# VHH binders against Profilin-1 (pfn-1), part 104

Target 1, 132 residues: Profilin-1 (pfn-1), of Caenorhabditis elegans (q9xw16)
Amino acid sequence: MSGWNAYIDTMTAAAPSIKRCAIVGAADGSVWARTEADNVFKASEEELKTFVALFNDVTQVPAKGADIEGVHYVVPRTEESLIFGKKENTGFFAVKTKSAVLIAVYEGPNEVAAQVRKAVESMQTYLNNAGY
Short names: E, the ipSAE of ESMFold2; O, the ipSAE of OpenDDE; V2, 0.75 times the mean of E and O plus 0.25 times the DockQ between their complexes.

## First folded at step 15 (VHH)

Design vf9 (from ve2 with F98L; framework vhh_4orz_3; at its last look DockQ between E and O 0.73; V2 from the best seeds 0.76)
Fold by ESMFold2, look of step 15:
Structure vf9 (fold): chain B 132 residues (1-132), chain A 123 residues (1-123)
Amino acid sequence: as target 1 above (132 residues)
Amino acid sequence: EVQLVESGGGLVQAGGSLRLFCAASGFTFSDYSMAWLRQAPGKRREWVALISYAGDYDYADSVKDRFTISRDNAKNTVSLQMNSLKPEDTAIYFCAALDSFDEGDSTYDYDYWGQGTQVTVSS
């Protein structure tokens, strides 16, 4: 998956509050790229398969929330191709493209959430326009 | 006029219980996810509990198993049952509301805040 790691770097550079992120296949949750080393995105293959299936109907997600890396997030809001989750001083944004789901886990107060959303949405638009 | 009004705070001995209430008016309560946050003197405001508009909920690890958040859309209230209180729970408790359906809001920040209710837990 040559080059996919560059997209991880682009998102983390655009929003430094992103601590872990991944690009995974929308159909099966397979990992195309992720943050590594000291910031390893550690979701299991089984967890990611369950997670990407949430995009089959995002309107049902706020009733049950979402789990990533063994952490439960309350989902107070979704959009057609976006899920936003919160847990304490952390959260995630996940967006779906034609072929992938982008997941960004961030730390910080709500003020940083807009930067994180912008970073993942910009990449979502780019990948959709590229046919992914 | 939009209002969030907290009540139920007070002074309680360690190990005791309190139930906080937040009464909402001036907006469509059922469209909002609701949170409790708290701030002790000299500390930053911290997340205590969140309940989505559709009913899922969770808590900060420090209060899990001691606190229970619930909402009543018919009465436009969210509440926080606080059991086994500790001196470190002493703080001003705020309720806050996030519009779950505002597609134009890219901040994902709370739209409304109450003025807070003081909880003091004596050792």
Scores: ipSAE 0.646, ipTM 0.853, lowest interface PAE 1.2, mean pLDDT 90
Fold by OpenDDE, look of step 15:
Parts: sequence; structure tokens; C-alpha cells
Structure vf9 (fold): chain B 132 residues (1-132), chain A 123 residues (1-123)
Amino acid sequence: as target 1 above (132 residues)
Amino acid sequence: EVQLVESGGGLVQAGGSLRLFCAASGFTFSDYSMAWLRQAPGKRREWVALISYAGDYDYADSVKDRFTISRDNAKNTVSLQMNSLKPEDTAIYFCAALDSFDEGDSTYDYDYWGQGTQVTVSS
């Protein structure tokens, strides 16, 4: 798990607006790594299990939204391996790799979302190429 | 030409109700999530409510249980029912359209804005 923490650090460094971040198993929502200390990613195992299951049919997510850390997000759009949620001045990007889901919760004006997406998609690409 | 036109604002006493409307034209309304935002005097613009193109919605905590957002895709309208209005709800209310995955919108900001409608709640 220590190795996965480095990827958390990479994403948070790439997008300073990311407040909390996690790498979880795509199959079961198990936490592989997450932000800790002052920015603890606090989603429960049950919640994460439900969350990663959203990727089974992302087309349905905009109708239902997504919950992370007990917070409900409206999901304006989805892609095959990406879910974007929005709430007030916060939001999240979740991307799916071969075996993982990367979740980044961010805070800031809307323009920061592009940077957050880039950060998580870059990591997505890296992990996919690495076989994860 | 893209247009968002708000209506329904006005002066109302505390505890009263207003219903805001936003009429959209010039774009495929059903493909966009719609939001209401407001800006009070001397304050930053704040998020009030958002409804996805698929009908899921959420509210700012300050208006939850008092305001109701809804959309009518057949009429290209989004509405905001405001009940139990408070003086602190006084603001210009804006309608905005969001297409987060539009390739032309690299900032993931709202794509279109209305001109706003004034809502004043007196004590």
C-alpha cells in the first residue's frame, strides 16, 4: 500500500485544488491508498463499494448522482471510465483503470476542474500502462 | 443565438413565495444541466441549486427544504420555487447551463448565463 501512496502524492501535487484523494479497487471498493492527516478521505467501505459499481453503467449515474463521504453530488456528465460530480464550489473526478478507481475531491472555482481532471487522467493512463 | 431569460423575480415579504423561471433557446436544452446561482449585495455569487440533464438535483444548505428546482424539457425551461423566503435570500438570481464535457469548454464552467432577475425580500 505504501507504493500507492506515491500516486496519491503525485495527483495532489499535480492539482493543488484536490482536497482529498483515494485509489480503490474497482471490483470491491477496497482502499489501496488515500489522503490522510488533515485531508483524510473518509468514504466508508460500503459507500465505496457502491461508488465503484457506478462504473458498471455510467449512463445511469446522472439520473441518480453519486455519494462520496456522505455528500451527494450531482453528476452532469459521464464517460465510459469517468464520473464528474459537482456540488457548490466542490466536486469530484473519478476515473477507472483496469483494476482501480481513482477519486479526487476538489474545492475551488469551476476552472480548477480542468486541472483536476488532467491530474487523475494522467494517473489513469500511467496505471493502465503499468497493468493496473 | 443562445439565450437564457430569467423571470419571476420581484419584491416579496418575508415568509412569502416566488417562482423563478428561466427560458432557454438556441441550444439543445435537454443535453445540459441547469443551475440557479445568486449574488447578494456585497457578497460573492453563490450556488443555489443544480439539476442534471437526467433530473437529479441538489441544493445549497441555506435553501434546502425551502427551494425546489425543476425543469421542463418540452418547454426548455428551468424553474426555482422559492418558499419561506427570508431577507437574506435577497439577491440577483441567475440561470446557468452546464455541459461539463463539451470539448469547447475546457474550464468546466457554466456554458451559458442569463441576465439575472432581482429578488428582494423585505422584513
Scores: ipSAE 0.884, ipTM 0.932, lowest interface PAE 0.4, mean pLDDT 94
ESMFold2 (binder alone), look of step 15: mean pLDDT 83; pTM 0.836

Design wf1 (from we3 with T28S; framework vhh_6fv0_2; at its last look DockQ between E and O 0.92; V2 from the best seeds 0.84)
Fold by ESMFold2, look of step 15:
Structure wf1 (fold): chain B 132 residues (1-132), chain A 123 residues (1-123)
Amino acid sequence: as target 1 above (132 residues)
Amino acid sequence: QVQLQESGGGLVQPGGSLRLSCAASGFSFSTYDMYWVRQAPEKGLEWVSTISYTGSNTYYKDSVKGRFTVSRDNAKNTLYLQMNSLKPEDAAQYYCAKWYDILTGSFGEFDYRGQGTQVTVSS
């Protein structure tokens, strides 16, 4: 997945408060690319399969929250292709494309969260336009 | 009113150094990631560097990595770019920004950047 690693690098450079991120298959949660080395994105295949299935009906997610990397997040709101999770000063944005789900875990204030969302949504649009 | 004011540009010889500053006001500087972007004549915008709101994470375009260092002083609401070992290819107008979309090569919906400061590298 050397090609997909470039998208991981682009997201982290665009939003440097992202702590970890991944690109996973929308159908099965299979990992196409993730942050590695000192900031390994360590969600299991089983957890990711459950996670991507949340996009089958995002309206049910706020009631129960979401788990990533063994961490439970409150989900204050969702949109058709976006799930936002929050836990204290950390959170995640996950967006669905035609073929993938992009997950970015960040730490920082609401202003940083908005910048993270912009970076992830820009990548979502790019991948959708490319047919992914 | 969001204001960004770049300074510190000038004329240097190849191999020389410059330190750019960006004074920020009108927003909570310490809660935003910040960006350095440049534009040479007849070229599009080019991302240079990004720094997280605390300064703990920094990223650089490959061609400047090891030569440029981005930093910030949140107490003074100031962003910096230390530019060492300057090359003719680094000559450009340099902007600091509150957002830059690396993937699309453009500033955000609101064009929050300074007026820029000129860096010229002469042989």
Scores: ipSAE 0.747, ipTM 0.885, lowest interface PAE 1.0, mean pLDDT 92
Fold by OpenDDE, look of step 15:
Structure wf1 (fold): chain B 132 residues (1-132), chain A 123 residues (1-123)
Amino acid sequence: as target 1 above (132 residues)
Amino acid sequence: QVQLQESGGGLVQPGGSLRLSCAASGFSFSTYDMYWVRQAPEKGLEWVSTISYTGSNTYYKDSVKGRFTVSRDNAKNTLYLQMNSLKPEDAAQYYCAKWYDILTGSFGEFDYRGQGTQVTVSS
């Protein structure tokens, strides 16, 4: 397993309500690591390329939403390096580091979402400090 | 007010078993992922286990895999940690929490843990 897989494992352990997650290149959406097996992150390369480009102007994202794994999410919140999507009892947090985008798809209520956000943001901070 | 109360700790011999409980109140327990963490003597806080709000997903520190089992009863607002085959290195104060940063070894801005329960393993 690559070093990036370890970060996937860490995020899932930190937030067990994460169903699927991935670490992708911020520049091109290339997959560095993802959940696999029964919880395989299924976003296509083309989709990820489009997704990471959303961070170029996050202010426009709430108006149009975001697509991950063929699912369309409304986007109630964006920050400079964060996109929050929601659909019924599911959602995602995507955060941007210096060189990567972390995407975590979760299932659960808002309380769980908050925990997922914390885990993803913690990883964001860690990776940023590590130069990634 | 959020309250977490750990219990079930004690003194056991190596190879023994304990079952820890955490009684939760003051928040919607069933809607939170929950954590077990511990602090051994002269060591920092370390993550032990996490369980999803439904109980469907569980994760463990490598050193406790196969020996510890986390579970929960949402109807009783209670979190459990079954500890089997206990080792001296498992001796610690054990805490339950509704958040713990595995990367930084902290509870974040707020302390989301209880007062803990002491586990001692000695022959």
Scores: ipSAE 0.887, ipTM 0.933, lowest interface PAE 0.5, mean pLDDT 95
ESMFold2 (binder alone), look of step 15: mean pLDDT 84; pTM 0.849

Design wf10 (from we3 with F110M; framework vhh_6fv0_2; at its last look DockQ between E and O 0.89; V2 from the best seeds 0.83)
Fold by ESMFold2, look of step 15:
Structure wf10 (fold): chain B 132 residues (1-132), chain A 123 residues (1-123)
Amino acid sequence: as target 1 above (132 residues)
Amino acid sequence: QVQLQESGGGLVQPGGSLRLSCAASGFTFSTYDMYWVRQAPEKGLEWVSTISYTGSNTYYKDSVKGRFTVSRDNAKNTLYLQMNSLKPEDAAQYYCAKWYDILTGSFGEMDYRGQGTQVTVSS
C-alpha cells in the first residue's frame, strides 16, 4: 500500500547508488520514513533536529558543515532549499519541501551525485505540488 | 559522441527467453547508474530496471521481478537485460538510458537513450 515508505522505495530505485535515505519533518526532524534493515538510516532524532534547523539559514552551512549518522560532511554549496554535503567518495543531498526534508546519502563519483540530485529534486517538486 | 545501441530483441513464444545488450560509447560508462525502459505500441514509457554504476544494486518493476536480471560489464561498456519467462505483456521496444525519472515517467532533456530493440511475444 501507499505510505511514506513508498517514496523511500521510489528514491532508491530512481538513484540506485543511494545507500540510505529518509523523509523527516522540517520543523522537528521527526522520522516519517527511512531505509530500513540492511540499509537502515541511523541518524538520531537529536541529530535530525539539528540538521533540519540548518534550513533556517542555509548561508551559514558551508562555514560549519553538517552531521548525518555521526559523520561530518563539508558543505561546498547550498541553495535556498538544498544542502549538498561531501566526504571523500560519499555525500548527501538534502532538500526541503513545504513540511519535510528529504535526505539521501550516496556513494559514488560526481556523475552519480548528479543523478542522485536529479532524483531528490524530482521528489521535492512532486511533494511540494502535493502540498507537503 | 555519446552513443547507446541496444540489440538482442526478437520474436519469442510465451515462456521463452531473450538477452538484450546495450553497447555504450562516448562517455565514462562505469560512472553512471543505468536504466532499462520499455514502450509498447501507442503506450507511454515504462521503467523496467535500474542498476548502480558498480552493478552492486539492482531494482526492478514489480511485474518483472524474478524473471528479468539486469547486469553490466564495465570493462566492455555494456549493459544487459536477461529476460526469462517472457509474457505477452512484455512485448515492447526496449531502451537503455543514462537517466530516467521513475516518479514522473519521462526522460529528461539531457538524457540519452538508444534507438531501442523490439521484443515480440506471441503464441
Scores: ipSAE 0.724, ipTM 0.872, lowest interface PAE 1.0, mean pLDDT 91
Fold by OpenDDE, look of step 15:
Structure wf10 (fold): chain B 132 residues (1-132), chain A 123 residues (1-123)
Amino acid sequence: as target 1 above (132 residues)
Amino acid sequence: QVQLQESGGGLVQPGGSLRLSCAASGFTFSTYDMYWVRQAPEKGLEWVSTISYTGSNTYYKDSVKGRFTVSRDNAKNTLYLQMNSLKPEDAAQYYCAKWYDILTGSFGEMDYRGQGTQVTVSS
């Protein structure tokens, strides 16, 4: 298991309401690590390539929404390095680091979403400080 | 106001068992993932376990896997930690929390934890 898998494990442990998550290259959407087995992150390479490109101009994303794993999410919020998608009782947080995009798909109420955000942002900060 | 109150700690011999409880109030307990954290003497805070808001997903520190079991009763607003096969290195003050940053070893800006319950393991 690569070192990146350890970060997947850390995020899921930090926010157990995360259903699936992945760490992908910010430049091309290549998968560095992802949840597997019963919780396999299923986004395609083409989809991820398109997704990470959203960070080039996050201001346009709320109007368009975002697709993850073939599911279309409305995007209520974007920041320079954050995209928040929502669909019913599910959603995702995507955060951009220097070289990566962290994507966490969760299920639960808004309170859980806030916890998931914290976990993902914590990882974002950690990786940024580590130079990634 | 958010309130968390841990209980169930005590003195046990190595190999013994304890069951910790955490009574929650002042927030919608059933909508939050919950954490167990501990602090041993002269050591920093360390994550022990996390459980999803529904209880469907649980995670554990490697050193407690197979020995500790986290659970919750949302109807009772209570978080549990069953601790079996206790070891001296498990001795610590145990806290429940609404949030804990595993990476930084911090409760964050809002320290939502109780006063803790002491677990001592000694022959």
Scores: ipSAE 0.903, ipTM 0.942, lowest interface PAE 0.5, mean pLDDT 95
ESMFold2 (binder alone), look of step 15: mean pLDDT 83; pTM 0.835

Design wf11 (from we3 with S106N; framework vhh_6fv0_2; at its last look DockQ between E and O 0.90; V2 from the best seeds 0.82)
Fold by OpenDDE, look of step 15:
Structure wf11 (fold): chain B 132 residues (1-132), chain A 123 residues (1-123)
Amino acid sequence: as target 1 above (132 residues)
Amino acid sequence: QVQLQESGGGLVQPGGSLRLSCAASGFTFSTYDMYWVRQAPEKGLEWVSTISYTGSNTYYKDSVKGRFTVSRDNAKNTLYLQMNSLKPEDAAQYYCAKWYDILTGNFGEFDYRGQGTQVTVSS
């Protein structure tokens, strides 16, 4: 297990309603770590490359949505380093660190979504402070 | 107002068992992931376990894996922690929480925990 896998484990433990998650390079979308086994994060390399590029101009993302794992999400909210996607009772939070993008796909109500966001943002802060 | 009330703590011998309960009110319990945390003497708060809002996913601190089991009854707005094979190092004040930052040991902007229940393990 790589060091990055430990962060995946931490995020899932912090927010157990996360179904799948990944840590990818902010520059190219390369996968550094992801959930495996029954909860494999299945976004393609090309998809991730496109996804991380959304952070270059998040203001345009709500108009066009975002795709993760072949699923199209509406994007109700963006911030400088955050993209929130939603589809029915599922959604994702993606946050950008200095060098990475954390993506967490969740299932549940809005209350759970808020918990997932906090967990992902906590990891964001931690990694930023660590220089990543 | 969010209210959490822990119970079930007590004094047990090493190898003994306890079952903690957490009664929740003031929020829609069934729509929140829930946490168990503890604070041992002269130690900081530490995460123990997390359970998803449906109960489908559970996670544990490594040192309690195989011994502790988290569960919930959403109909009763109650969170549980079955503690088996208790060790002296498990002695602590145990809290249930609506939120807990595993990375920082922080409950966030608001302290979403109860008053706790004391677990003592001694021969």
Scores: ipSAE 0.898, ipTM 0.940, lowest interface PAE 0.5, mean pLDDT 95
Fold by ESMFold2, look of step 15:
Structure wf11 (fold): chain B 132 residues (1-132), chain A 123 residues (1-123)
Amino acid sequence: as target 1 above (132 residues)
Amino acid sequence: QVQLQESGGGLVQPGGSLRLSCAASGFTFSTYDMYWVRQAPEKGLEWVSTISYTGSNTYYKDSVKGRFTVSRDNAKNTLYLQMNSLKPEDAAQYYCAKWYDILTGNFGEFDYRGQGTQVTVSS
């Protein structure tokens, strides 16, 4: 196992409505850590390579949407380093750091979504400050 | 206005039990994940437990797993922490919160916590 698994544990404890999450390499979508077992994050590395490339031009993402774990999400909102995807009562937040993309798939109302966003942004800041 | 009111603290002997309650008002309690955090005298804040908005997912600091149980009753807008097999290390002011940042060890931009309830474990 890797030290990156501790960050997965921290995100799920910080935002318990996260159902699955992962930390992947920003350049190639390689999986550094992910939720496992009953909550396996099951996106392929080819899907993740396509996904992280969305951060090369986030302005194009709302028109296309995004795919994670074979699920297509509408993307109502992007920011320079953040993509928010939504499908029914589920969604994801993805944030980019210097070296990584953090992806959290959650289920719950808008209030829970805001808490999930706070958790992923806190981790984004932490990893950026650590040089990642 | 968001209001959180902790209660149920007190003095217990080692091995004893307490049940903390957190009464919530001023927000839609059932749509928020909730947090228990504690602070011993002259110590930093320490995350204890987190529970999802439905109550279906719970997480615990390693040192309290198997002894503490977090739960919620969304019909009563109340969060609970059942604390069994209490140890001197558990003595602290206990807070319920609408948010807690485990990485930074603080409640964040807005102080979304109650005033706390004191748990004392005598020797």
Scores: ipSAE 0.696, ipTM 0.867, lowest interface PAE 1.2, mean pLDDT 91
ESMFold2 (binder alone), look of step 15: mean pLDDT 83; pTM 0.838

Design wf2 (from we3 with E109D; framework vhh_6fv0_2; at its last look DockQ between E and O 0.87; V2 from the best seeds 0.81)
Fold by OpenDDE, look of step 15:
Structure wf2 (fold): chain B 132 residues (1-132), chain A 123 residues (1-123)
Amino acid sequence: as target 1 above (132 residues)
Amino acid sequence: QVQLQESGGGLVQPGGSLRLSCAASGFTFSTYDMYWVRQAPEKGLEWVSTISYTGSNTYYKDSVKGRFTVSRDNAKNTLYLQMNSLKPEDAAQYYCAKWYDILTGSFGDFDYRGQGTQVTVSS
């Protein structure tokens, strides 16, 4: 496994309510690592390319929502380097690092969502400090 | 107020078993992922295990895989850690927590852990 797979494992261990997650290139949406097997992250390359481009102007994202793995999410919150999507009892956190976008799809209540956010943001900080 | 109280620690011989419990109150336990963390003598805090809010997903530190089992009873607001085949290197103060940053070894801005329970492994 690539070094990036280790980060996937770390995120899932840090936030076990994450169902699927991926690390993709911020520039083109290329997949660097993803959850696999029973929890395979299924977003297409085209979808990811479109998704990472959302970070070019996050202010517009709440109005149109975001699509991941063929699922449309409403976007209640965006920050400069964060997109939060929600759909019923599921959601996602996407955070941007210097060179990557981390995407974590979760299932659970708002309390769990907060834990997932913390885990993803922690990874964001770690990777940023590492130059990624 | 969030309260966590660990129990079940003690002195065991190598190869022995212990079952730790964590009683939670002051928050909706069933809606939080929970963590076990430990601190051995002269060592920093280290992550041991995490369990999802439903209990459906569990994760373990590599060194405890196959020996430790995390579980929870949401009806009882209790977190468990079954520790089998204990080794001297497992000796530590064990804590349960609402959050633990595996990357930084920190509980974050809020220290949501109990006073811990001591596990000693000695022949």
Scores: ipSAE 0.895, ipTM 0.937, lowest interface PAE 0.5, mean pLDDT 94
Fold by ESMFold2, look of step 15:
Structure wf2 (fold): chain B 132 residues (1-132), chain A 123 residues (1-123)
Amino acid sequence: as target 1 above (132 residues)
Amino acid sequence: QVQLQESGGGLVQPGGSLRLSCAASGFTFSTYDMYWVRQAPEKGLEWVSTISYTGSNTYYKDSVKGRFTVSRDNAKNTLYLQMNSLKPEDAAQYYCAKWYDILTGSFGDFDYRGQGTQVTVSS
């Protein structure tokens, strides 16, 4: 297995309400690592290519929302390197690093969402500091 | 106002068992993922286990898998750690927490952890 899989394991252990997550290439959406088995992150390469391109202009994303794993999310908030999507009791956080986009799909209340955001942002900072 | 109170530590022989408890108050316990973390005297903080807010997802440091079981009772606002087959290497102060950053090895907010409970393993 790839060394990138260790980061997936760290994310799920750090925020156990993450249902699925992935690390994908920021330029092309190629999957570097993802949750597997019964928690397979199911986004297609075409969908991921479209998704990572949202970071080219995050200011346009709230108007249209975002799709991942065939699910449409409203996007109430973006920041320069972060997209937050929400649908009922589920959501995602996606953050861009120098080379990658980290995507975490979670299920739970706002308190859990805040814990997921902390885990995702911690990993973003770690990877950026490591040059990724 | 967040309060976490660990209990259940003590002295046990190698191979013995202990059950730690963490009583939570001052926040809505049932809406937070929870963490067990330990610290031996000359070592840094070490993540032990994480449990989701429903209790349905649990994760463990590799060295304790199969020996430790994390659980929670949301009706009683209590987190548990059942520790079996204890080894001298498990001796530490054990903390429950509302957050722990596995990547940086820190709580990030020390006001949210309890004072801990001591586990001692001796032959």
Scores: ipSAE 0.678, ipTM 0.855, lowest interface PAE 1.2, mean pLDDT 90
ESMFold2 (binder alone), look of step 15: mean pLDDT 82; pTM 0.823

Design wf3 (from we3 with D101N; framework vhh_6fv0_2; at its last look DockQ between E and O 0.94; V2 from the best seeds 0.85)
Fold by OpenDDE, look of step 15:
Structure wf3 (fold): chain B 132 residues (1-132), chain A 123 residues (1-123)
Amino acid sequence: as target 1 above (132 residues)
Amino acid sequence: QVQLQESGGGLVQPGGSLRLSCAASGFTFSTYDMYWVRQAPEKGLEWVSTISYTGSNTYYKDSVKGRFTVSRDNAKNTLYLQMNSLKPEDAAQYYCAKWYNILTGSFGEFDYRGQGTQVTVSS
């Protein structure tokens, strides 16, 4: 296991309502680590490449939504380094660090979503401070 | 107002068992992931376990895996921690929380924990 797998484990432990998550390169969407086994993060390379490019202009994302793992999510709003989407009782949080994009797909009510966001943003802060 | 009240702590011999409970009120318990954390003497806060809002997913600190079991009863607004094969190093004040930052070892901007319950392990 790479060192990045440890961060996947940490995020899932911090937010157990995360169903799947991944750490990918911000530049090209290459997968550095992802949940596996029964909770395999299944986004394709092409999809991830497109996804991480959304951060180049987040202001346009709410108008078109975002696709992860072949699922289309409505994006209510974005922040400079944050894209989040919703679909029924599911959603995702994606945060950008200096060199990576963290993506967490979750299931649950809004209260759980808030917890997932905090976990992902905490990891964002940690990685940024570490230079990643 | 969010209220959490831990109970079930006590003095046990090494190898003994305890079952901790956390009574929650003031928020919709069933819609939150919940955490167990502990603070041993002269040590900082450390994460012990997390359970999803449905109870379907559980995670544990490596040192307690196989010995501790987290569960919840959403109908009773209660969080549980079954602690088996207790070791002296498990001695600590145990807290339940609505949020805990595993990376920083903190409860964040708001301290969503109870008064805690003391677990002592001694022969």
Scores: ipSAE 0.897, ipTM 0.939, lowest interface PAE 0.5, mean pLDDT 95
Fold by ESMFold2, look of step 15:
Structure wf3 (fold): chain B 132 residues (1-132), chain A 123 residues (1-123)
Amino acid sequence: as target 1 above (132 residues)
Amino acid sequence: QVQLQESGGGLVQPGGSLRLSCAASGFTFSTYDMYWVRQAPEKGLEWVSTISYTGSNTYYKDSVKGRFTVSRDNAKNTLYLQMNSLKPEDAAQYYCAKWYNILTGSFGEFDYRGQGTQVTVSS
């Protein structure tokens, strides 16, 4: 089921300040792969379904924020296929591909956040080019 | 000006050890994840290791796992790569970098890396 685990490993190696991440279906939030073991990505199915639906109209997200793993994030900005959430020294980047949403939860300063964004955007481009 | 200077390369026999250093200046070293990348003659760039800004998370290419150890000293703005049990296939120019795109195999638009240090492994 999860041939996607290699992409999770690539994301954490590419941006080592990612604490947890997941690849979920863009239509329903179903989990294709996630960090596991000591770094389990623990968002609920209902939370993920709500989360991926944010991409149906990203312009509405900054007013409401976003929830992942039971944590509420302020969303300072969005782009057509990218949502950035921030809370204290943690945050997330989520990007949408044709079929999936990649979610990376990180911890660190703004400089690290920029590196995480580059990693998730690189994977977004890779998956889109591969037809996903 | 961002500056990265690698050192510690040299000639070793198979099974030998080297410790590479990377001196950083011109940016806040302690707030960036850092990367080791290598290039053998006539070969593409190859990711070797990544370390988080605190040093708490480390990752390695499978072929070096267990033999190489990445570390950093944020008080000295220095990144290290301890290389043990060296093999002929480890011979390469080694770079430290402020960013490396593992998926594209490139340093990106600004190419923030050092000049590199040569590691040669003779049988």
Scores: ipSAE 0.753, ipTM 0.886, lowest interface PAE 1.0, mean pLDDT 92
ESMFold2 (binder alone), look of step 15: mean pLDDT 81; pTM 0.816

